VH-VL binders against Coiled-coil-helix-coiled-coil-helix domain-containing protein 7 (CHCHD7). Designs and how they scored, part 14

Target 1, 85 residues: Coiled-coil-helix-coiled-coil-helix domain-containing protein 7 (CHCHD7), of Homo sapiens (Human) (q9buk0)
Amino acid sequence: MPSVTQRLRDPDINPCLSESDASTRCLDENNYDRERCSTYFLRYKNCRRFWNSIVMQRRKNGVKPFMPTAAERDEILRAVGNMPY
Key: E = the ipSAE of ESMFold2; O = the ipSAE of OpenDDE; V2 = 0.75 times the mean of E and O plus 0.25 times the DockQ between their complexes.

## First folded at step 8 (VH-VL; framework fv_diridavumab)

Design g6 (from e3 with heavy chain T57I S102T K103Y, light chain N31R S35H L96Q; at its last look DockQ between E and O 0.80; V2 from the best seeds 0.00; counts 0 for: pae E 2.5 > 2)
Fold by ESMFold2, look of step 8:
Structure g6 (fold): chain C 85 residues (1-85), chain A 120 residues (1-120), chain B 111 residues (1-111)
Amino acid sequence: as target 1 above (85 residues)
Amino acid sequence: EVQLVESGAEVKKPGSSVKVSCKASGGTFSDYAISWVRQAPGQGPEWMGMIIPIFGIAKYAQKFQGRVTITADDFAGTVYMELSSLRSEDTAMYYCAREDWTYYYYMDVWGKGTTVTVSS
Amino acid sequence: QSVLTQPPSVSAAPGQKVTISCSGSSSNIGRNYVHWYQQLPGTAPKLLIYDNNKRPSGIPDRFSGSKSGTSATLGITGLQTGDEANYYCGTWDRSQSAGVVFGGGTKLTVL
């Protein structure tokens, strides 16, 4: 099985990959000063919350795959309008 | 109440390595950072490093850089600390401790600790 | 010597008050929150005070914390024999070797 790190890098598994990358880049660039990175952490948390809510609705409605594909996620974001995270 | 449990005590020879695990009762580490802290007999605590499992990244104390590796399993249910090139001064109690990865590096829950003894 | 300096011991009678100091530098206490941990004999450390002066749930208000400049202080009033423990301050250090640093500890004796 792929490691936790490999799974987190898979865009089909992690819908928040760019937000995670921004958070880790901020930590690396600021010598792990978490206070300077709080806006990136918030964006990541909001991203996770948003896609988890979509997964929950798709589970209830029987829509597969439960985690939308990258193309489906783009469509969902366009339909929502302004970025939700 | 959340409890952290380290793996059992180890007796090791100089030059070998040790891998200690840390598991949370009734959960995973998906919303936490996990630090490893050791305490030699009669000494204060010494931070070794930490991992943020959801990001898959770790930060190590400079003293241990190159000897310590901190990892998490596939589901962030278990965190591991591996210390290599063991020497007698590595004899200590080893703790895992958790913190919210977005906050100011305070460890709100500590494991009970596990002893690593390095002797020939 | 520890980056954070604490007195090695303090003592007082039951019912009295004590303070425990923690001295650091501009790269640690001067720029970061200070946390305090209690370690009872034979046990793991336990969070006592976080973010300079906040108490986690279950910690009585006899325990207090403060910070000024590059120093922090833990205050304990109404001393009880169950307060006998080692007390450690801890904080983030932003120097070149960035990481968590702890004090060497203060043994509190209640006589």
Scores: ipSAE 0.392, ipTM 0.814, lowest interface PAE 2.5, mean pLDDT 87
Fold by OpenDDE, look of step 8:
Structure g6 (fold): chain C 85 residues (1-85), chain A 120 residues (1-120), chain B 111 residues (1-111)
Amino acid sequence: as target 1 above (85 residues)
Amino acid sequence: EVQLVESGAEVKKPGSSVKVSCKASGGTFSDYAISWVRQAPGQGPEWMGMIIPIFGIAKYAQKFQGRVTITADDFAGTVYMELSSLRSEDTAMYYCAREDWTYYYYMDVWGKGTTVTVSS
Amino acid sequence: QSVLTQPPSVSAAPGQKVTISCSGSSSNIGRNYVHWYQQLPGTAPKLLIYDNNKRPSGIPDRFSGSKSGTSATLGITGLQTGDEANYYCGTWDRSQSAGVVFGGGTKLTVL
C-alpha cells in the first residue's frame, strides 16, 4: 500500500492538492510562521470539507467511485459555479 | 474526548532504533499537528519534531535532524516516531501531544508517554 | 540548556501566592504566545495556561498568566498542596531553527 504521503499526492483521491501545496509552500517560505498562512489553511480546509461532503453524498447514494474522478470533479465544480472555496 | 494512546515501554541497545506509536482515539488527527516531546530523567521537556498529517509534512528539531523520522497513518489514526542510532542519552520518556496547528499554538492533549531505555 | 529561562524552584505555604517567571528572547516570547504546562509527579504534562493568559476548561482561576516583552509570568494564588509540581513555559521560536521551545522548568514546593 502507498504511504500516507503518496496517497495525499495522488490526484485521483486528493482533490485539494493545489490548496495543500499552497499551504505547505507558505509554511516553508515563512519558516513555519503559521499566522502568515491562515488564508491558505482555510482554503485547504474548505476544499476538503467540500469534497468530503460530495463523497459522503455519493456514498449515501451508492455512486462509485465515491471520490469523483478528475473529469467528474470538473463537472461538479462547473455545476456549482466553479471553485466554491 | 480525544485521547492519545502510546505504545509500550522499549529497552534498546546502543546503535539500534526505536519506533514509538501514538494513536488518536475516536478518529483521525484532522487539522491537528502531532508533536513528539521527550523528557530525560530529572530534565524538562524537549521538543523533537512534529507532523501535520493533513499536509503529510514533518518538521524536526535541528538537534534530531537526520536521526528522527515522524510519519502518520491516517487510516489507522496513528503517528509514529522513529529514532535511530540510539545512545544512552536518549533514555527518556517520549510523549506525543496534539496541537491545533491552524488556530492555536499549544499542546492541549498529551499521551501518557513511552519509556525508552538505552543501555548496553 | 533550555532556550527559555525559569527559576529552578519556588516555594510557599498553603494559601500564599507564588509567581514563576519565564524569560526568552525576541524570536520566541517576544513574538509568540506563551503557554504553561503543569506536570504532577509521575504524570504527563498538562496544559495549564494558553495564549499568555487563557485557562482551559477545568483550570481554576487561581492560575493566571501574563506576558510582557520577552518575559512571561505564571501566577498561582491560594496555593494548595495539590499544586506541588513542575511548571514549564513553552512557545514557538521563530529563529532559523524554528520550533517549539520549553523552559527548564520550575519545581513548586508547598511548605
Scores: ipSAE 0.410, ipTM 0.851, lowest interface PAE 1.3, mean pLDDT 91
ESMFold2 (binder alone), look of step 8: mean pLDDT 89; pTM 0.926

## First folded at step 9 (VH-VL; framework fv_diridavumab)

Design k1 (from g5 with light chain H35S; at its last look DockQ between E and O 0.86; V2 from the best seeds 0.67)
Fold by ESMFold2, look of step 9:
Structure k1 (fold): chain C 85 residues (1-85), chain A 120 residues (1-120), chain B 111 residues (1-111)
Amino acid sequence: as target 1 above (85 residues)
Amino acid sequence: EVQLVESGAEVKKPGSSVKVSCKASGGTFSDYAISWVRQAPGQGPEWMGMIIPIFDTAKYAQKFQGRVTITADDFAGTVYMELSSLRSEDTAMYYCAREDWSKWYYMDVWGKGTTVTVSS
Amino acid sequence: QSVLTQPPSVSAAPGQKVTISCSGSSSNIGNNYVSWYQQLPGTAPKLLIYDNNKRPSGIPDRFSGSKSGTSATLGITGLQTGDEANYYCGTWDRSLYAGVVFGGGTKLTVL
């Protein structure tokens, strides 16, 4: 079974990898002052919320895979126009 | 409602290591950071460090830097704290405590604690 | 010894009011939010106050908190025998090796 680190680094499992990396970098650079990182945390949370909603819609409609592939996610983001997170 | 449970009491010799686990009801820490706090007999709490399992990132108190390692298995809903090079002064009650990783550092849920005794 | 200084003990009669002080510095209490914890004999700490003066749900309003400068105060009114416990303040310390710091605790005796 892959470690938590390996699982979280897999782009096909973690659609919000860039956002989690940005949050971690902010913590490291700011000596874990969470207040300085609130914008990054919000982007991560919005990213998770957005992709969870897409997964729920695909489950309802029987579209597989339920988590879109990286290519499908790129297409969905382009269609939205503005970054949703 | 939410409960944290540490692993059972340990008796260790000086110079050895101890690894204590902390598990949560519900099986995941996705919204939470976990701190480890110890309390020696007759003393106040002492923060050792914390981990944010979903980011796999940990911060340690300076006093314990180099002796403590905090890791997580978010799949099993378990956090571990390993303290090495044990001394008699490490005899204490050890708690895990939960906080929202995106908010100010305060601990809203505490485990019941587990005793680590370091003796001859 | 503790980064945050609390009196070792306080006492008052049932029904009375007591305050428990917590003194720190600009690197901790002065610029960070304070939390307070109650530890009944033989139990784990429990959160009473967060963000200086806010109560989690289930904590009665006879528990209050305040902060001024580099010190914080826990107030307890309508004292009950069940309030006998140790009380700890805690906060973030922003110094070079930042982390959570606690007071040494105050034992409350209800006479």
Scores: ipSAE 0.591, ipTM 0.855, lowest interface PAE 1.4, mean pLDDT 88
Fold by OpenDDE, look of step 9:
Structure k1 (fold): chain C 85 residues (1-85), chain A 120 residues (1-120), chain B 111 residues (1-111)
Amino acid sequence: as target 1 above (85 residues)
Amino acid sequence: EVQLVESGAEVKKPGSSVKVSCKASGGTFSDYAISWVRQAPGQGPEWMGMIIPIFDTAKYAQKFQGRVTITADDFAGTVYMELSSLRSEDTAMYYCAREDWSKWYYMDVWGKGTTVTVSS
Amino acid sequence: QSVLTQPPSVSAAPGQKVTISCSGSSSNIGNNYVSWYQQLPGTAPKLLIYDNNKRPSGIPDRFSGSKSGTSATLGITGLQTGDEANYYCGTWDRSLYAGVVFGGGTKLTVL
């Protein structure tokens, strides 16, 4: 079984890896001063919210994998017209 | 309603290590950070460190740097705190506490605590 | 020895008002939100006040918080026997070794 860290770093499972990394970098650079990283946090939260909504819709429709693959995510984003977060 | 369920009491020898777990019942830590706070008998709470599981990043108090390790199993909704090189002064109640990682540093949900006793 | 300074004890009769002070510095209370925790005997701390003056759900309005400069104050009106507990202030410290810091605690005795 893959480790937790490995799963979190899997681009097919974590659609918000870049947002997560950006948030982590911000925390590190600002000595965990959350106030200075609010923009990054919001971006990550919006990312998760968006893809979670997609996952929920796919679950309802029985579409697998429930989390879209990286390729599918690109198609979804193109269909939406832009990155919503 | 989310509760934090901590592992059972520990009795340890000096020089050994202890690993305490904190599991979220009724939810996950996906939207939260977990802090570890200990409290020695008759003393106030002392912050040890925190982890943001979704970022897999942790921050430690200087006092415990190199001796404490906080890890998370985000999928299992469990956070761990390992303290090594135990000494008698580490005898305390160890709490895990939840906080919204996107908000300020306040802890709105606390575990019931895990008693760790270090004695020869 | 605690980063934040609280009076060790306060006392008052039922129905009275008490205040608990929490003094810090510019690196903590001066630049961050303060939270307060109530700890009843034999229990874990409970969040009482957050963001200086906000009450979580279930906390009665008898409890109030305020902050000015590098100090914070917890106010309790209509003191009840059940309020007898230890109270701790807490905040984030932005010093070189950043982290959550707590006060030394104040024991509230209801006479």
Scores: ipSAE 0.616, ipTM 0.888, lowest interface PAE 0.9, mean pLDDT 92
ESMFold2 (binder alone), look of step 9: mean pLDDT 88; pTM 0.916

Design k2 (from d12 with heavy chain G50M P62Q; at its last look DockQ between E and O 0.61; V2 from the best seeds 0.00; counts 0 for: pae E 2.2 > 2)
Fold by OpenDDE, look of step 9:
Structure k2 (fold): chain C 85 residues (1-85), chain A 121 residues (1-121), chain B 111 residues (1-111)
Amino acid sequence: as target 1 above (85 residues)
Amino acid sequence: EVQLVESGAEVKKPGSSVKVSCKASGGTFSDYAISWVRQAPGQGPEWMGMIIPIFGTAKYAQKFQGRVTITADDFAGTVYMELSSLRSEDTAMYYCARDEWGSSKYYMDVWGKGTTVTVSS
Amino acid sequence: QSVLTQPPSVSAAPGQKVTISCSGSSSNIGNNYVSWYQQLPGTAPKLLIYDNNKRPSGIPDRFSGSKSGTSATLGITGLQTGDEANYYCGTWDRSLSAGVVFGGGTKLTVL
């Protein structure tokens, strides 16, 4: 099994890696003044919420993998016409 | 109700390292930042650092930079604090505590019961 | 030595009111929310007040908090013997050495 860090950075299981990285960069650049990073945090949360909803839908429909791969996620985002978060 | 369960008491020699764990019972740390706060006998609490497990990023107090390492296993709902090059002055109760990482606020609403670390020759 | 300054001790009789001050600077209390913690003997700290003046669930309204400028105050009315404890203020410091800072603590004795 991959390490915790590797799992968190695995693009096939973490659809919000970019949002996570953006949030961490913000924290680093602002010396962990979280107030200044609220927009990034919100974007991350919205990302998680969106893809969790997709996972739940795929589970109901028996579509595997339940978490879409990186390539599948790109297709889904193209289909919705824009990034929803 | 979420509780923070810390590992057992530790007795260490000077120069050694100690690693304390903090596990969330009844949930994960996905929505929280975890701080480590120690308290020497007869003294007030002293903040050591924090981690946001979902991001894997940590912030340390300057006093402990280079000597403390905070890590997280969010899937296991566990956070770790390792303190190296132990000194007698590191003898203290070590607490983990949580706050909502998504907020702009730094208050700790849930505390562990603490882990006693004793450093003696 | 603590970044935030508290009186080392306060005392009062049951039923009376006490206040505990917490003094900081513009880099901490001046620009951030203050929290207060109660620590009973032999126990972990317990959140008493957050966001300057808000009480968590289960904290009675006898406890109050306020903030003005670079100082914060904890108020306790209707003092009870069970209130005998150490009280700590805390906040985030935005200085170059950013992090959570605590007061030195105030020992409350109920006479």
Scores: ipSAE 0.694, ipTM 0.902, lowest interface PAE 0.8, mean pLDDT 91
Fold by ESMFold2, look of step 9:
Structure k2 (fold): chain C 85 residues (1-85), chain A 121 residues (1-121), chain B 111 residues (1-111)
Amino acid sequence: as target 1 above (85 residues)
Amino acid sequence: EVQLVESGAEVKKPGSSVKVSCKASGGTFSDYAISWVRQAPGQGPEWMGMIIPIFGTAKYAQKFQGRVTITADDFAGTVYMELSSLRSEDTAMYYCARDEWGSSKYYMDVWGKGTTVTVSS
Amino acid sequence: QSVLTQPPSVSAAPGQKVTISCSGSSSNIGNNYVSWYQQLPGTAPKLLIYDNNKRPSGIPDRFSGSKSGTSATLGITGLQTGDEANYYCGTWDRSLSAGVVFGGGTKLTVL
């Protein structure tokens, strides 16, 4: 199986890559001061929570792939209207 | 609860590398960090670095920068530490520890049992 | 040469009280929370105190911690022979080489 770093860099596994990269950048720029980066971590967690809920719905409905493709994610976000994370 | 177990003791020659694993059970990595701490005989603990497994981000103590690499495999529940260019001064007990980390909460609440790395010719 | 300075040893009789100091700087103790660890002979360290003065579940209240300026103190009352151990302070250091730093340790002997 791929390493944690490889899996988190795969956009089809991690739909929240830009949020993850923002969190890492904040840590690097702020000497790993977690409190200065908490909003970035919250956005990442909210992003993962949102897409996990979509995956759970697709599992219940038998829709594959369970993690939507990039094109499908664009459509879902446009349909929501407001950025959910 | 989460328990941490390091891989078995190793004897190495100067100039070689060692890779020690730390296996977690009973919990998730979540947003905790996993630190590596070593302790030479008769001395205090020395922090080597940490990884935040959900981001794959590692930070290293300046003393070890360039010689240490910390990686994680969350499906195996395992963190790895590799120390290269070994010398006799690297003989120590090596611990992994779960770190509640951040600007106000830097402490290690779960420690592994430790594993010995001996460097001799 | 530990970044945090602790006395090398302290001793007291059973039932007595002891304190262990930990001296640092503004880049570590002065601006960050302190933790304390107990290491019994032949074992891994165990967390005793976090956030300067808080005890994890299972640590009796005869262990206490405090912080003032760039110094921290671990207090132990009602000493027992089972308290013979090395004690380490630890904290984050925010200087150029930011990371976790520890004291060199204090050996407690219960006579």
Scores: ipSAE 0.232, ipTM 0.721, lowest interface PAE 2.2, mean pLDDT 86
ESMFold2 (binder alone), look of step 9: mean pLDDT 88; pTM 0.921

Design k3 (from e3 with heavy chain Y104W, light chain S97Y; at its last look DockQ between E and O 0.83; V2 from the best seeds 0.71)
Fold by ESMFold2, look of step 9:
Structure k3 (fold): chain C 85 residues (1-85), chain A 120 residues (1-120), chain B 111 residues (1-111)
Amino acid sequence: as target 1 above (85 residues)
Amino acid sequence: EVQLVESGAEVKKPGSSVKVSCKASGGTFSDYAISWVRQAPGQGPEWMGMIIPIFGTAKYAQKFQGRVTITADDFAGTVYMELSSLRSEDTAMYYCAREDWSKWYYMDVWGKGTTVTVSS
Amino acid sequence: QSVLTQPPSVSAAPGQKVTISCSGSSSNIGNNYVSWYQQLPGTAPKLLIYDNNKRPSGIPDRFSGSKSGTSATLGITGLQTGDEANYYCGTWDRSLYAGVVFGGGTKLTVL
């Protein structure tokens, strides 16, 4: 199976890639001062919370794949209108 | 209940490397960073660095920059620390310790530690 | 030397109070939260205090923490022989080589 690094970068597996990259950038730019990155961490956590709720609904309804692909997620976000995280 | 378990004790020669693993028996690392902290006999703890496995990013203490590498296998719930160019002053107890990566730095769960002995 | 300075030892009788100081600088204690750890003989450190003065679940209220300026203090009341241990302060240091720093430790003897 793919390495941990490859899986983290796969947009079909990681629905919060943008948010994790932003959090990592913030840490790198602020010499790992976590206090300065709290808003980025919150956005990542909200992203994860949102997509976990979608996975739960799809699992309940038998819709596969349970984690929507990157293309499916774009459609879901477009349908929501405003960014939920 | 989360417990951290380091790999077994090692005896090494100067100039070699050691790689220690840390496993979480009761969970994954999704909400956590893992720090590595060592403690030489009769001395206080010394932070070596940490990794945030879900971001795949690590920070190293300046003293160890260039000698330490911390990596993770998030699906196995395992973190590794490798220390190279060993010398006798690297003889210590090595701990992995858990932190919330989104909070102030403090380690709420510690492993039992593993001894690395470097004989001259 | 350790970045954070602690007295090497303190002692007191059972039932008494003791304090353990931890002195740092504006780059660490002065602008960051302090944690305290207890290390009983032959064991790993255990978190006693985080965020300067908060206790994790299971830590009795006879352990307390405070911070003023660039110094932090661990207080222990109602001393018990089981409190004999080394105690370490820790915090983040924001200076050029940022990272976690610890004190050298204070050995508490209960006589």
Scores: ipSAE 0.692, ipTM 0.878, lowest interface PAE 1.0, mean pLDDT 89
Fold by OpenDDE, look of step 10:
Structure k3 (fold): chain C 85 residues (1-85), chain A 120 residues (1-120), chain B 111 residues (1-111)
Amino acid sequence: as target 1 above (85 residues)
Amino acid sequence: EVQLVESGAEVKKPGSSVKVSCKASGGTFSDYAISWVRQAPGQGPEWMGMIIPIFGTAKYAQKFQGRVTITADDFAGTVYMELSSLRSEDTAMYYCAREDWSKWYYMDVWGKGTTVTVSS
Amino acid sequence: QSVLTQPPSVSAAPGQKVTISCSGSSSNIGNNYVSWYQQLPGTAPKLLIYDNNKRPSGIPDRFSGSKSGTSATLGITGLQTGDEANYYCGTWDRSLYAGVVFGGGTKLTVL
């Protein structure tokens, strides 16, 4: 079984790796001054909210996998016309 | 209501290590950070470090840098704190506490604490 | 040893008002929100005040917090015997070695 860290970094189940990394990098660069990283935190939260909504829709419609693959996510984002977060 | 359930009391010899667990009842730490705070007898609380499980990143107090390790299993809703090279002065109550990692630094939920006794 | 400074003890009679001060510096209280914790004998700390002056649900309004400059103050009105406890202020310090810092604690005795 993959480690917890590996699971969190699995692109098949975590569509917000970039936003997570950006948030972590901000914390490291600012010595964990959270106030300075609020924009990154918001982007991460918006990312999660967006993809959670997609997962819920797919669940409702019986579309699998419930979390879109990386390729499907790219298609979804292109269809939206811009990154929503 | 979310509760933090900590592991049982520990009695350790000097030079050994202790690993304390903190489990969120009925949920995960996906929206929170977990801090570890200890309190020696008759003294005030002392912050040891914190982890943001969803990021897998931890911050440690300088005093404990290199001697403390904080890890998380977010899927199991559990955070761990390991303290090595134990000394008598490490005898204390060890608390885990929850905070919103995207907000300011207040701890709104505390565990009941784990007593760690270091003695020869 | 504590980064934040509190008076070691305060006392008052039931029904009276007490204030507990917490003094820090520009790297902590001066630039960050302050929280207060109540610790009853034999129990874990309990969040009493957060973001300088906000009360969590369940905390009565006779508890209040304020901040000015590099100092914070906890106010307790209508003192009750059940308020006898240790009180700690806390905040984030953004100095070179950043982290959560606490006051040394104030023992409140109800006479």
Scores: ipSAE 0.766, ipTM 0.921, lowest interface PAE 0.7, mean pLDDT 93
ESMFold2 (binder alone), look of step 9: mean pLDDT 88; pTM 0.917
OpenDDE, look of step 9: ipSAE 0.719; ipTM 0.910
ESMFold2, look of step 10: ipSAE 0.570; ipTM 0.852
ESMFold2 (binder alone), look of step 10: mean pLDDT 88; pTM 0.918

## First folded at step 10 (VH-VL; framework fv_diridavumab)

Design n1 (from k3 with heavy chain K103G; at its last look DockQ between E and O 0.61; V2 from the best seeds 0.61)
Fold by ESMFold2, look of step 10:
Structure n1 (fold): chain C 85 residues (1-85), chain A 120 residues (1-120), chain B 111 residues (1-111)
Amino acid sequence: as target 1 above (85 residues)
Amino acid sequence: EVQLVESGAEVKKPGSSVKVSCKASGGTFSDYAISWVRQAPGQGPEWMGMIIPIFGTAKYAQKFQGRVTITADDFAGTVYMELSSLRSEDTAMYYCAREDWSGWYYMDVWGKGTTVTVSS
Amino acid sequence: QSVLTQPPSVSAAPGQKVTISCSGSSSNIGNNYVSWYQQLPGTAPKLLIYDNNKRPSGIPDRFSGSKSGTSATLGITGLQTGDEANYYCGTWDRSLYAGVVFGGGTKLTVL
């Protein structure tokens, strides 16, 4: 069973890995000045909020896996029409 | 309710290393940054560094750069601080403390602290 | 010696008020939010004030905070013997070697 951190870095479990990597690069490049990275943090938070709402909907409807796979996420984003985060 | 618990007190010889753990008894660290702060007897707190486990990135205070390593265990929600090349002035109480990882640098939950004593 | 400067001690009688100052610079207090911590003897620090002047849940309104320029102030009114503790200010320092900095602490004695 993978650890909590390894699960969060798995792209099929963590739909926001790209956004977390962008936030990390911003912190590393700006001496951890969080104010200079607030836009990246917002995108990460919006990404988490969006996919958490999808997981909640899928749990309600009994759709497994509750976290959509990468392929399913592409389908969901196409159906939405615009990037939600 | 989340509580932070550090590993037990340690007595070390000069030149050795110590590794202290910090574990959340009521949850995980997924929404938080974890800082390590030490306090020598009769002195104020001294920040050593932090880790943001969801990003896997750490920042160290300049004084400790090269001697301190802060890591997160991918299992059981544990953060570690390892301090190498120990000297007598490293004798202190060591705390882990959490903050919102995107917040404004305040620590809302502190561990009880653990003593590291360096003596020959 | 601490980056942030606090008086080493203050005292007052029960029921009175005190203020505790914290002096820094533009790289820390001047451009970042200030927090305050209470440390009772033999215990870990506890958050009293965050974001300069906000109280977490469970902290009585006898504790207040403010900031002006590069200085911050903790106010405590209606002093009780249980308020005897060390009090520390903390903030982020944006200088080249950025990180969290704390004051050296102020010992409050309630006579």
Scores: ipSAE 0.534, ipTM 0.833, lowest interface PAE 1.5, mean pLDDT 88
Fold by OpenDDE, look of step 10:
Parts: sequence; structure tokens; C-alpha cells
Structure n1 (fold): chain C 85 residues (1-85), chain A 120 residues (1-120), chain B 111 residues (1-111)
Amino acid sequence: as target 1 above (85 residues)
Amino acid sequence: EVQLVESGAEVKKPGSSVKVSCKASGGTFSDYAISWVRQAPGQGPEWMGMIIPIFGTAKYAQKFQGRVTITADDFAGTVYMELSSLRSEDTAMYYCAREDWSGWYYMDVWGKGTTVTVSS
Amino acid sequence: QSVLTQPPSVSAAPGQKVTISCSGSSSNIGNNYVSWYQQLPGTAPKLLIYDNNKRPSGIPDRFSGSKSGTSATLGITGLQTGDEANYYCGTWDRSLYAGVVFGGGTKLTVL
């Protein structure tokens, strides 16, 4: 099984990798001054909220994998017309 | 109510390493950062570092840089703190504490602490 | 050696008011929110005040916090015997080596 770090970096498991990286970069660049990174944090949280809602819907409908693959996520985002976060 | 459960007391020799765990009961650390804070007998709290498990990023106090390693298993809801090259002055109570990583720097939930004793 | 400076001890009789000061600098208290922690004997620290003057749920309004410039103050009114504890201020320091900093602590004795 992949390590925890590997799982966090797996685009098939983590739909918010970009938002995570952006938040991390902000923290590093601002010496962990969180106040300056609030916008990035919000985007990350919104990303997680959105995809968690999708996962929950898929679970209810018995659609697997519960977390959409990277390709499926692209399709979902296209269907909604834009990135919702 | 979320509780932080820490591993048991440790007795170590100088020069050795200790690894303490901190587990969130009934949850994950997805929305939180975990800080490690130690307290030597008769002294105040001393911040060692923190990790944001969901990001996998850690920040260390300068004093412990190169000697402390904080890691996380967010899926297991567990954070670890490893301190190497132990000295007698490392004898202390070691606490993990939770904070909102997207908020300000206050710790609202604390573990009960892990006693680490370093003696020859 | 603590970055934040607190009086080592304060004391008062039950029912009285006490204040505990916390002095820092522009890199910490001057630019960041201050939190206060209560530590009863043999227990872990407990969050008492956050964001300078906010109380977590369960903390009575006898406890108050304020901040001015590079200093913070914890106020306790209607002092009770159960308030006997060590109190620590804490905040983030934005110096070159950023991190959480604590005060040296103040021992409150209820006479």
C-alpha cells in the first residue's frame, strides 16, 4: 500500500492537490503567516466541500469509485460549466 | 467531543530517539493543525513545531530544527513527533494540541501529555 | 528566557479582581492575536482566551482578555479558589524564525 504521503499526492485520491499545493506555497513564502494565505485556504476548503458532496452523492447512488477519477472530475467540472471554487 | 490520545510514557537513554504519537479519537485532522508543545518540570510550555496533516507540511521551532521530525497519517488520524539525540534537558511532558490551521494560532484541544524521561 | 514576559506570581483574596500582564514586541503581540491558557496542577493547559478577548464555550465571563500595543492583559473577576493555577499567554512570532511563543507563566494564588 502507498504511504500516507503518496496518497496525499495521488491525483486519483486527492481532488484538491492544486489547492493544497497553492496553500503550502503561500505558507512557505509568507513564513507561515496564515493571515496572508486566507484566500488559498478558502479555495482549498471549498474544493474539499465540493468533492465531498460529489462523493456522498455517488455513495448514495452506488457509483464507484466513490471519489471520481481525475478524468471523471474533469468531466464533472465541465458539466457544471466552471470550477465552483 | 474530540480528544487527543497520546502514547504512553517513555524512558530513554541519552543519545537515543523517542517517537510520541497523538491520535484524534473519532475523527481526522483534515481541518486542523497539530502542534507539539513540551513542558519541563517547573517551566512553561515550549512550542516545538506543528504539522498540517492534510498538506503534509510541518513547521519547526528553530531550537529543534534538525532534531525533531513531525509526521502525520491523516487517514489514521494520527500525528507523530520524533526527537533524536536526546539529552537530559529533554526530560519533559510532551503535549500535542489542535488548532485550526486556517485560523489564528491558538490551541483549543490538548492531549493529556506524554512523559519522556531521559537519564543515563 | 521566554519571549513573552509575565509576572511570576499574583495573589488575591476570593471575590477580588486580578490582572495578569503579558509583554511582547511588535513581531509577536504587536501584530498577532493573543491567547491565554490556564493550567491547573497536574493537568494539561486549557484554552481560556483566544483572539485577544474571546472566550471559548464553557469559560465564564469572569475571565476577560485585552490587548494594547505590544502588551496583553488577562482579567479575572470574582476570584475563586478553583482559579488557583498557572496562566500562560501565547501568540505567533513573525520574526525570521517564526513560531508560537509563550510567556513564562504566572502563578495565581488565591489567599
Scores: ipSAE 0.679, ipTM 0.898, lowest interface PAE 0.8, mean pLDDT 92
ESMFold2 (binder alone), look of step 10: mean pLDDT 88; pTM 0.922

